# VH-VL binders against p42126: the designs that were tried, part 41

Target 1, 258 residues: p42126
Amino acid sequence: QRVLVEPDAGAGVAVMKFKNPPVNSLSLEFLTELVISLEKLENDKSFRGVILTSDRPGVFSAGLDLTEMCGRSPAHYAGYWKAVQELWLRLYQSNLVLVSAINGACPAGGCLVALTCDYRILADNPRYCIGLNETQLGIIAPFWLKDTLENTIGHRAAERALQLGLLFPPAEALQVGIVDQVVPEEQVQSTALSAIAQWMAIPDHARQLTKAMMRKATASRLVTQRDADVQNFVSFISKDSIQKSLQMYLERLKEEKG
Below, E stands for the ipSAE of ESMFold2; O stands for the ipSAE of OpenDDE; V2 stands for 0.75 times the mean of E and O plus 0.25 times the DockQ between their complexes.

## First folded at step 19 (VH-VL; framework fv_bebtelovimab)

Design x4 (at its last look DockQ between E and O 0.01; V2 from the best seeds 0.00; counts 0 for: pae O 11.3 > 2, placed apart)
Fold by ESMFold2, look of step 19:
Structure x4 (fold): chain C 258 residues (1-258), chain A 123 residues (1-123), chain B 109 residues (1-109)
Amino acid sequence: as target 1 above (258 residues)
Amino acid sequence: QITLKESGPTLVKPTQTLTLTCTFSGFSLSKTGVGVGWLRQPPGKALEWLAFIYWNDDKRYSPSLKSRLTISKDTSKNQVVLKMTNIDPVDTATYYCAHRGYKYGFWPYFDYWGQGTLVTVSS
Amino acid sequence: QSALTQPASVSGSPGQSITISCTGTSSDVGYYDYVSWYQQHPGKAPKLMIFEVKDRPSGISNRFSGSKSGNTASLTISGLQAEDEADYYCSSYTSSTYVFGGGTKLTVL
């Protein structure tokens, strides 16, 4: 329901479309559907690659779902963060070729998803920015997301982007290397199909082992610290000042709906 | 809170089709990530997983038994049904249905079980 | 599907600690942390005691703890009580399937 999977088993590719209205927020339900859908495709030998894209106009994903982080129990916050970690680990270490067809805005948790992919294509629309802007909201990106950005754009660019909470428009996103291609909106899907075909031209076994080797250190850092990372999140998000700020921000979003 | 109960025949002849129904309460099978599995336990032997069905009708089957198994659900009746064809005396076991779908996303554990129903296959 | 290896039986006196091993392969127990333990009293359904290697469901005593090293998971029961006398099964999930251990009969002397 929240994840539409359009399989093309003859081509070995599936298109996974995000359909979690209004803005593909990473709700617990959406995270769950993503992992279950990914697992099904990973265990089906007819698929070698997945294109991640949005069914919602103007947005790839707006990021973490604030309703999961506000007015809940500490146990709920722990479970929610475990679900976020699970999605990242599953995507980051997937044996499938993953290509992001970023057909809309991609801030914060949306960028988290995109950064796990092997290749990122962004639509050339100045309203579609990508980046990890958590610090502008008074929130620190988790260390494993910092590592992922650093691995993608290098230490200095990541250091500056994270401290300033930068969101990159398409031209700047290409220049800094947070995306691999920028194309006209109408060409995003066809470009993703061409890119995934290039990646799948590499023998699966060698490609998969190489990806695992390159990503093992970063993934292992989260795996070995997973419980501590959960407790850090729960401690931070449970602070009264943070809860009040989140509630006010959530109310502001409701007033702007219509 | 969550309860499950197995029902069906207790004595079955070889070659027949076994049909077992799991009736449950305390959860909705329409809720994302929730599912019901079937397992069995031959007398004095290990538990063996048979099949699983998700809220969205996605299904999983034990690879060694897949050709003999069909799982289905009726969310309005809170029921999950398992059919196993071509029954043989080695299929004598206690059959359990079990809930999966703890509160936190992807959670592949059976946290609530029915009491089980013994199915004896005549020799 | 292959079964996980558990000792057939283990025993201990009240107040003591015991450990039950569950040995699989790098393709199951050693692959993911989707390892669980079930307690089963005679004539009763299995009850989930441990999930994700070491976590306890609500209402499960902290006398039950779990761990994993390589391809072997362990269930430890401290402060043995008469009510702990039961069969214990481990399970591992991977590749969209479950495998179970052969079970261990715990006798409290």
Scores: ipSAE 0.529, ipTM 0.802, lowest interface PAE 2.8, mean pLDDT 91
Fold by OpenDDE, look of step 19:
Structure x4 (fold): chain C 258 residues (1-258), chain A 123 residues (1-123), chain B 109 residues (1-109)
Amino acid sequence: as target 1 above (258 residues)
Amino acid sequence: QITLKESGPTLVKPTQTLTLTCTFSGFSLSKTGVGVGWLRQPPGKALEWLAFIYWNDDKRYSPSLKSRLTISKDTSKNQVVLKMTNIDPVDTATYYCAHRGYKYGFWPYFDYWGQGTLVTVSS
Amino acid sequence: QSALTQPASVSGSPGQSITISCTGTSSDVGYYDYVSWYQQHPGKAPKLMIFEVKDRPSGISNRFSGSKSGNTASLTISGLQAEDEADYYCSSYTSSTYVFGGGTKLTVL
């Protein structure tokens, strides 16, 4: 079990905890479990909000699983990316209030997950950075992720952040607006509970429709271009330079684990 | 046309250091993605990978032999050198250098080989 | 890493099809598609015949084909010819390491 769900039906809130060691990489299996867990909560009318957090402080999510994108078949790449798309779509368009309690590092795919939420709280730890650093590896963010960031921190800030592949420590993250609050690490969970309560105080119908209206353009664009986006990803990830970079990076990671 | 040729001593005594040189033509180790590897094959036995060096001087070694191996390159001379310390009769083998480049993405295959040089380790 | 497992020998008559298996683990053959096959005639250097499980380098006969299922890769030679008699080695690349099979001697009867 890679996702722990702690329900509080009385409060109408569930906490989803990531538990995919060692760094909550978004493997195909992890992606699948996340989607399934979310779906179950969405179908249970006793829940109105969900807090996303890591079971292991120190790392929220290291992002996409590079082993899923290196040395595999094109078919595997396609399947993996479809799963990433699905997770994004489900999170981004969720009728539930989603709050990220970011209690660890949150780069790349981790940031993707966080950005889908309605509200983000980051622990005040200099080791915990958040951002999309794909360009540092020669990888570009998909348009729907770019839009998500842009919709969060604005066009100019997103443009700079994406091109430079910036990872923001807590102070800068708050300043640029990629997170909404920075609090002591021990207060992250309690702050998330308080925040989500504020959101849930709003009539669901009005909130949900407003959210849908705000996010419809980006979500619809991906839906209509889902296959093309997959093909673009497969084509891109299969490039020799990208595969080489990924392979080298994986090898380096393995060496560092020792 | 890519060619590789191994050179070095054909007879080495135990405990000595074996130095082999691969001289190649038809490609450059300055080209991104290109690399040269060393492999060996004891008489009548299977192929074994020893080491690999990239265009950017990044190196990889067989885990079992890493402590004994040093690979280096001289791009200007189109040469790659392999050194193996503490040689033993068990190291008797035909040693090959081989080219690796890009063809269809990341391409970790040896497409061109030298003819090999037999190195005998004997007292 | 441990060597990949190949049959020691296979044989076939001219015109027949033969298959050589190469069995690894979920950490090598089963994990990446970096599977290759080399042909080696006596006293000669190995020659790359198949790469990426099933792709052929330029100049390699279409009689040679490759496949993979689970942790086992396979080389199939159709329309067997006398010149195909050689040793065949499979290889896999993972974790910055090359691993080879023990080799298969193909005899054309």
Scores: ipSAE 0.000, ipTM 0.491, lowest interface PAE 11.3, mean pLDDT 92
ESMFold2 (binder alone), look of step 19: mean pLDDT 91; pTM 0.932

Design x5 (at its last look DockQ between E and O 0.01; V2 from the best seeds 0.00; counts 0 for: pae O 13.4 > 2, placed apart)
Fold by OpenDDE, look of step 19:
Structure x5 (fold): chain C 258 residues (1-258), chain A 123 residues (1-123), chain B 109 residues (1-109)
Amino acid sequence: as target 1 above (258 residues)
Amino acid sequence: QITLKESGPTLVKPTQTLTLTCTFSGFSLSKTGVGVGWLRQPPGKALEWLALIYWNDDKRYSPSLKSRLTISKDTSKNQVVLKMTNIDPVDTATYYCAHRGYKYGFWPYFDYWGQGTLVTVSS
Amino acid sequence: QSALTQPASVSGSPGQSITISCTGTSSDVGYYDYVSWYQQHPGKAPKLMIFEVKDRPSGISNRFSGSKSGNTASLTISGLQAEDEADYYCSSYTSSYYVFGGGTKLTVL
């Protein structure tokens, strides 16, 4: 099991803990389990909010699983990207209050997950950076992810952050607005519980409709262009130059871990 | 140019609530990354940070004084207010409000200060 | 939230160089490079002199420089002038709070 769900029905909150060693990379299996877990909670009227966090402090999520995007078939790339889209759509449009308790590094796909949430709390640790660093690998963020970041930190800040592929340490993350709070590491979970309670104090109908109104444009655009987006991804990731870069990066990672 | 000015009572009795107002100009507290902080300095002693409020209404307090402090802002009036409850003679100090700006990333420094206001706590 | 450790006082003659140390812990000074120095003349508000360990705001003399090693930051003032006589405070930011040193009184002889 790659996702641990700890329900507190009395409080109307569930904690989803990522448990996909070693660094909670968003593998196809992990993506699938996340969607399933979320769907289950959405269909249970006992729950109004979900806290997303890592079972192991130090890493929230390292992002997309590069092994899913390197040395595989185009069909696999397509399937993988569809799964990524699905997770984003489900999280981004969730009627549940979603709060990220970010208790570790949160780059790239990890940041994607965090950005879908309504509220983000980051542990104050210099080792924990959050941001979209795809451009550093020669990868372009999809429009729906760009929009998500833009809607969070503003157009100018997002433009700079994406082009430079910036990863923000906690203090800077707070300043730019990519996270809502920075707290001592030991307070991340309790802060998340407090925060989610505030959100859940709002009438669900009004909150949910407002959220839908705010996020409808981006979500609908992806839905209508889902296939085109997949094709663009497949075409891009299949390029020899990109595959070579990914392979080199993977090799470097292996060396560092070894 | 950025300017800040502290205002409020200069004499407060013990157990009362101290309310200080910072009125500023030259910047907007609606700008992303901007904050306003309160600090104090007892006579002949060191500086102490009290609280900080951000553009997004996020608030931070000194851990030791958190239970006594409330910081708020009125962006339309360019004002930040600090309230300190259960005041004691030990709280006698010059109180400063200061601008926390943004420069090429995170910049947690107070680059502009008010001149400060001396608050004396006495029966 | 313990205060950073500074010497109570330092002195120097005009033209000399002096250094003020600021010692913290691995949880503050040693944690981030968010170390700053403030100058304060009697009856005046503090003035930011150094930020990010070694950077100077616009208008600050290049006679002021900063460094950090481990958990100790240092402010160096070269070519000491009479106007440099003031109190100096170091500061660090971490875990969403600010900590200051006890201050150092600089006397120009």
Scores: ipSAE 0.000, ipTM 0.485, lowest interface PAE 13.4, mean pLDDT 92
Fold by ESMFold2, look of step 19:
Structure x5 (fold): chain C 258 residues (1-258), chain A 123 residues (1-123), chain B 109 residues (1-109)
Amino acid sequence: as target 1 above (258 residues)
Amino acid sequence: QITLKESGPTLVKPTQTLTLTCTFSGFSLSKTGVGVGWLRQPPGKALEWLALIYWNDDKRYSPSLKSRLTISKDTSKNQVVLKMTNIDPVDTATYYCAHRGYKYGFWPYFDYWGQGTLVTVSS
Amino acid sequence: QSALTQPASVSGSPGQSITISCTGTSSDVGYYDYVSWYQQHPGKAPKLMIFEVKDRPSGISNRFSGSKSGNTASLTISGLQAEDEADYYCSSYTSSYYVFGGGTKLTVL
C-alpha cells in the first residue's frame, strides 16, 4: 500500500500519507494509488478536506520516478505522462480542501503535488527545500507546471526559479510565496489541521465554485492540449542524449547504494 | 490468459437476495490498480454497470442501485461476490463479471469479460 | 445514471465503411477521454474494441478506429466484413461510475 489514508469522518478530514519507499518517487503504481484514493474521498460526502503528507522520514516526495522515464518504449513514456497529467488534473480541480503538510524535501514532482494544494506548510528544517529544479537535470518543466508556479509566486519569481532550477530553503520559500507557512517540524500536523479547519469554515458550495472559477483557465489549457503535451514529452524523453544522461544518473544512484 | 466465470442461481423468486460469484484466473486481484466489475444486460436491452471492487478493497456502486448492492472479494480463492437484495422481475438479466486492467496508470475499462449467467426472476 | 445515445441500427455492405455515433453530455463524453467501445456477438460476452476514445487493445484490427468531437464519440469500421455483424456499445466513465449507450445493431448485407 503506497498511500495510507487515515480518515476522521467526524471531523470531515482525512490524512493521506505518502508511503512509496525510499523517497516517494512518483512511480506509475504510486500515481495510480493517489488518484484512486483521492477519487474515493471526493465521492464520500463525509469528507470535506485532505491533508497530504509523507510517511517517509526526511522527504515529502523526490519527484518523477526516473525508472519510468529511462530504457522504456515510447508507449510506456506516453502512458506514464498521461498518469502524471491525470494526478495533477485531479488534485488541481479537486472539490476537497487540500493542505500539504510538507515534512521533508520537496523537489520537482513533489513540488508539483504541493502546488496543487490550497495551502502549503513547510517544516522549518534547512534540509527541506522546495522547488522545481528540473532544468538542473536538463529537463524542461511542462507548460502546465510552469503555469502553476506562475500562479503561485508570480511571473518574475517563477521565470528566475525555473531557469535556474532553484530549490528554496524554508525562509526563502516563505519569502517568495511558494509555501504559505513555515513552522517547527513537530507543529506541521497541528498547523495543517488548523489551516484546513479555517478553509472548511467557508460554505462548501461557494468555496468550491470560487476555486473552480479561479483554476479553470489553467486546467483547460492542459485539457485541450493533453495529447500534444504527451507527444512533446515522449519526443523529448526519447532523445538519445536525454536517455544517456538519465542512464548515467541512475547508475550513479545505484553506485551510491552499492 | 485472463478468464472469468459467473456462477449462481438461474431462477430466483421476487424479494429474495441474489448472490453471484465471479471465479477468475490469469490475474491477481492483489495487483495495484486491478479491479473486477459486475454488469448486467436484460434480454434485448443495453448493458448496465452495477459495481466494481479494487485490489485494495475499495468499492464503487451504480448510484441508482447502491442501496441493494454489496460487492466483496476473496483474493485467496480468486473470487468476487455480488449480492443484490429484494429481487424483482425487472432484474431478469444476463449478469457478467469483468476485469478492469492496470495499464499506464488509471485505466477505467473492462478488457476481459466472463461468458455471463442468465438470472430469471419469476413473476 | 444517464444513458448515452446511439442509433438503434446501422447497415453496410462488405468492404464499405460505417460509423456509429455515441452522444453524451459535457459531464461525461464531453469532459473525460474515458470513452470505450464494446462489440457483442449474439450469445457472447462483450469485447473491448476501443479505449480512451481512439486506442486499440493489442489484437484489435486497425479497421476499427475511434474519435470524439464535443459530446459525441464515434466508432468507425472500415473494410466491413461479415464477422463485424454484432451489437456495439459505447461507454463513458465519469466520477466513480460507468454509463453505457443503448447499443447499435450492425447488419452486414
Scores: ipSAE 0.536, ipTM 0.809, lowest interface PAE 2.6, mean pLDDT 91
ESMFold2 (binder alone), look of step 19: mean pLDDT 90; pTM 0.926

Design x6 (at its last look DockQ between E and O 0.85; V2 from the best seeds 0.00; counts 0 for: pae E 2.7 > 2)
Fold by ESMFold2, look of step 19:
Structure x6 (fold): chain C 258 residues (1-258), chain A 123 residues (1-123), chain B 109 residues (1-109)
Amino acid sequence: as target 1 above (258 residues)
Amino acid sequence: QITLKESGPTLVKPTQTLTLTCTFSGFSLSKTGVGVGWLRQPPGKALEWLALIYWNDDKRYSPSLKSRLTISKDTSKNQVVLKMTNIDPVDTATYYCAHRGYKYGFWPYFDYWGQGTLVTVSS
Amino acid sequence: QSALTQPASVSGSPGQSITISCTGTSSDVGYYDYVSWYQQHPGKAPKLMIFEVKDRPYGISNRFSGSKSGNTASLTISGLQAEDEADYYCSSYTSSTYVFGGGTKLTVL
C-alpha cells in the first residue's frame, strides 16, 4: 500500500498520503497506485477535492525513481516514462480540486506533482525546498514540465531556475510564486483544508470548465507529442554515459542509506 | 501461464440473483495494479463490460448496471465473484472473466480471458 | 452503451489487405490512446490482438497493425489467411469505463 487515502465524504474531501519508503520516489508501482487512487476519487460523487501530502518524515517526494531508469531494457524505460506522463496528465487535468500540503522536501518529480495542483502550501522549515533541479543532476526537465513551471512563475524566473537547477527555500518559494502559501509545519494540514474549502465554494461545473480552458494548451502539447516524448526519453536514458552516471549515483545513495 | 474459468448456473429464472465465480491461476491478485474484470456477450451481440476489481479491493462498475452488480474477491482461493440482482431475459449472455495486467504501469486492457459460461434466463 | 461504430462485415480474398474501422468521439478514441482490438473465433473467448492503438502482444502476427486518425481507429490485416476469419471488436477505455464496438465479421473468400 503506497498511497494512503483518508476520506472525509461528509466534507467532500480526501487526504492522499504518500507512503512509498524511504523518500516517496516515483517508482512504477507508486505511479500506478497514484493514478488508480485518483481515478477512484474522481468517479465518486462524494468527493470534490483531494489534499496531496506525505506520510514520510521530512520529504514530500524526492522525485523520479532512478532504479526504474538504470540497467533496464528500452521497453522498460518507455513504459516507465508513459507512466510518468500518465500521472502528470491525470493530475493536471483532474476534475477534482487538488491542494498540495508540502510537508517536506519537494525536488524534481516531487515538484512535478506539486505543480499540477490548484494550490500549493509549503511548511516553513529551512530544510524543505521546492524546485526542478534536474540540470544539477545532468538531466533536462521535459518540455511539458518546463511549460508548467513557466505558467506558474513566469518565463524569466523559470528559465533561470531551470538552467541553474534552483531549489527554493520557503521564503523564496513564496516570493517567486512556486508556492501559494508558507505556514508553520503544524498548520499545513489545517491550512490545506481551509484552502480547499475556498475552491470548493465555486460551483463545480464553472470551476472545472475554467480549469480545463486554462490548461488545454499546455496539456495538448504533451498529448499530441506523447510518443515522441517517450522516444526522446528512451534515447537519452539509454546512452552509455548516462547509464554509467546513474549507476554511480545509485551506488552513492546505497552507501549513504547504509 | 495465466488461466481463468467461469462457473455458476447455466439456467436462471427472472428476478433471481445470478452468482458467477471466476477461478484463476498463474497470477496473483495481491500484486499492485492487477485486476480481474467481468464482461458479457448476449447471443449475436457485442461485448459489454460489467465490473472490475483491483488487487487492493478497489472496484469499478458499468454505470448503467451499477445498482444490480456486486463484485468481490477471495485472494486466498484465487477467486472473483460477480453477483447480479433482478435477472431478466435481456441478461441472457455468455459471461467472461478476464485478467487486467500490470505490464508497464497503467494498462487498461484485458489480455487473458476465461472460456466463458452461457447463462440463459428462462423467460 | 456502445459509443463505438464498426462496419457489420468486411470481406477479402487470401493474400489481400483489409481494414476495419472503429469510430468513437473526441472524448474517447480521439483523445486517449486506450484503444484495443479483440479477435473472436466462433465459440471461443476474445483474444487481445492490439493494445494502445498500435502495439501487439507477444505472439501476435505482424500482419495485424493498428492506427488512429482523429476519432477513428483502424485495424489492418495484411496477407489475409483463412484463420483470420472471425469477429473483431474494438474497445476504448475512459472515465473508469470500457466501451466496445458492435463488432465486425470478417469473411475470407
Scores: ipSAE 0.552, ipTM 0.821, lowest interface PAE 2.7, mean pLDDT 91
Fold by OpenDDE, look of step 19:
Structure x6 (fold): chain C 258 residues (1-258), chain A 123 residues (1-123), chain B 109 residues (1-109)
Amino acid sequence: as target 1 above (258 residues)
Amino acid sequence: QITLKESGPTLVKPTQTLTLTCTFSGFSLSKTGVGVGWLRQPPGKALEWLALIYWNDDKRYSPSLKSRLTISKDTSKNQVVLKMTNIDPVDTATYYCAHRGYKYGFWPYFDYWGQGTLVTVSS
Amino acid sequence: QSALTQPASVSGSPGQSITISCTGTSSDVGYYDYVSWYQQHPGKAPKLMIFEVKDRPYGISNRFSGSKSGNTASLTISGLQAEDEADYYCSSYTSSTYVFGGGTKLTVL
């Protein structure tokens, strides 16, 4: 299994651990397991909070799986992007308290997952960077992801971060506000448990409605434009120039791995 | 090709437990994203979803019938079993098992069905 | 969860086009595109005809098409044929739950 769920019903918390080697890329199968796992927890009244973390320290998630976006059919691209949208929608609108215990690198799609959470804790390791670096690859973030970042760190900071495709080390991540706490690596999980307890101390009804109110505009916009967004993605990713670039990059990755 | 077949008692007495077995071929319930669901249809009435089991043994139940339903699988035998407790004449229906496929991501559709088995509940 | 609303029956002559509506809420049909349509002939199992509001499985005639507006999904059958006479059910998926419509009996005159 690519997702390990460790429930503690007594505490009302579950820990979802990413276990999709080698770098927790968001493959279609992984996306599917994540959505299904989350759905189960949402429908279990025993749980009020979920901690997202990696089973393997060093990498939270490397982001989207490039193999899903290269050398496939347009239908596959569409399906893949819909799966990405679905994961975002489910996480972003979850009635559960979501806390990211980021114990590894968190670029691009990994950052997408983290940004959907209510609270983010990053391990203090200079090798662990978080951010949306799409522009460095000649890609623009979708509007719903842009809004998510903007809602997290503010308009000006998001504008700069997105245009430059910045990946923030822990100190800068905390400073810009993309994460809420930076702690020693060995304290990430315990800090997450403490943090989630604070959030769960709030009456669920009030918290959930407030969250919905805060996030409704962005979520609703994606829902209403879901097909258009998919079409834009498919049109973009299907370009010969983009496909060639992706292919070259994948080949390079293979060479680097030996 | 994918095929499913329902088996079990066709006559059950009230208050008893109904056990139905779905035997399938053409697919594996070990494949990521795949599931098998149970549905029913009373004579002359609409379809109703009952339960779903996934490849990873995750389970979903109809909210109204959850307390009465248990779904399980034996992947090695390509079988899915549904148990319904405290059966009542109102549960008289054709029961279907169906394949929940995996295509291009999240696929909440039943693309292949068994022919169904009529279960009559009578004293 | 409440059933989706379908007309009890619709009818048409061969060659005509008919439309069957399926009305839900903003939390199901109106929110996600997980709308599907099933055809069921008497004494037979349901058959998936449409998924994702408008997509057809392989082998399904292009005479069958789907659409959605607001909280209402629609199945359109063009060039109506005698073999199309059947019951049709719409379905939606939300919150780990499948919901079905009450079914529509299509009669080909």
Scores: ipSAE 0.826, ipTM 0.913, lowest interface PAE 0.6, mean pLDDT 95
ESMFold2 (binder alone), look of step 19: mean pLDDT 91; pTM 0.936

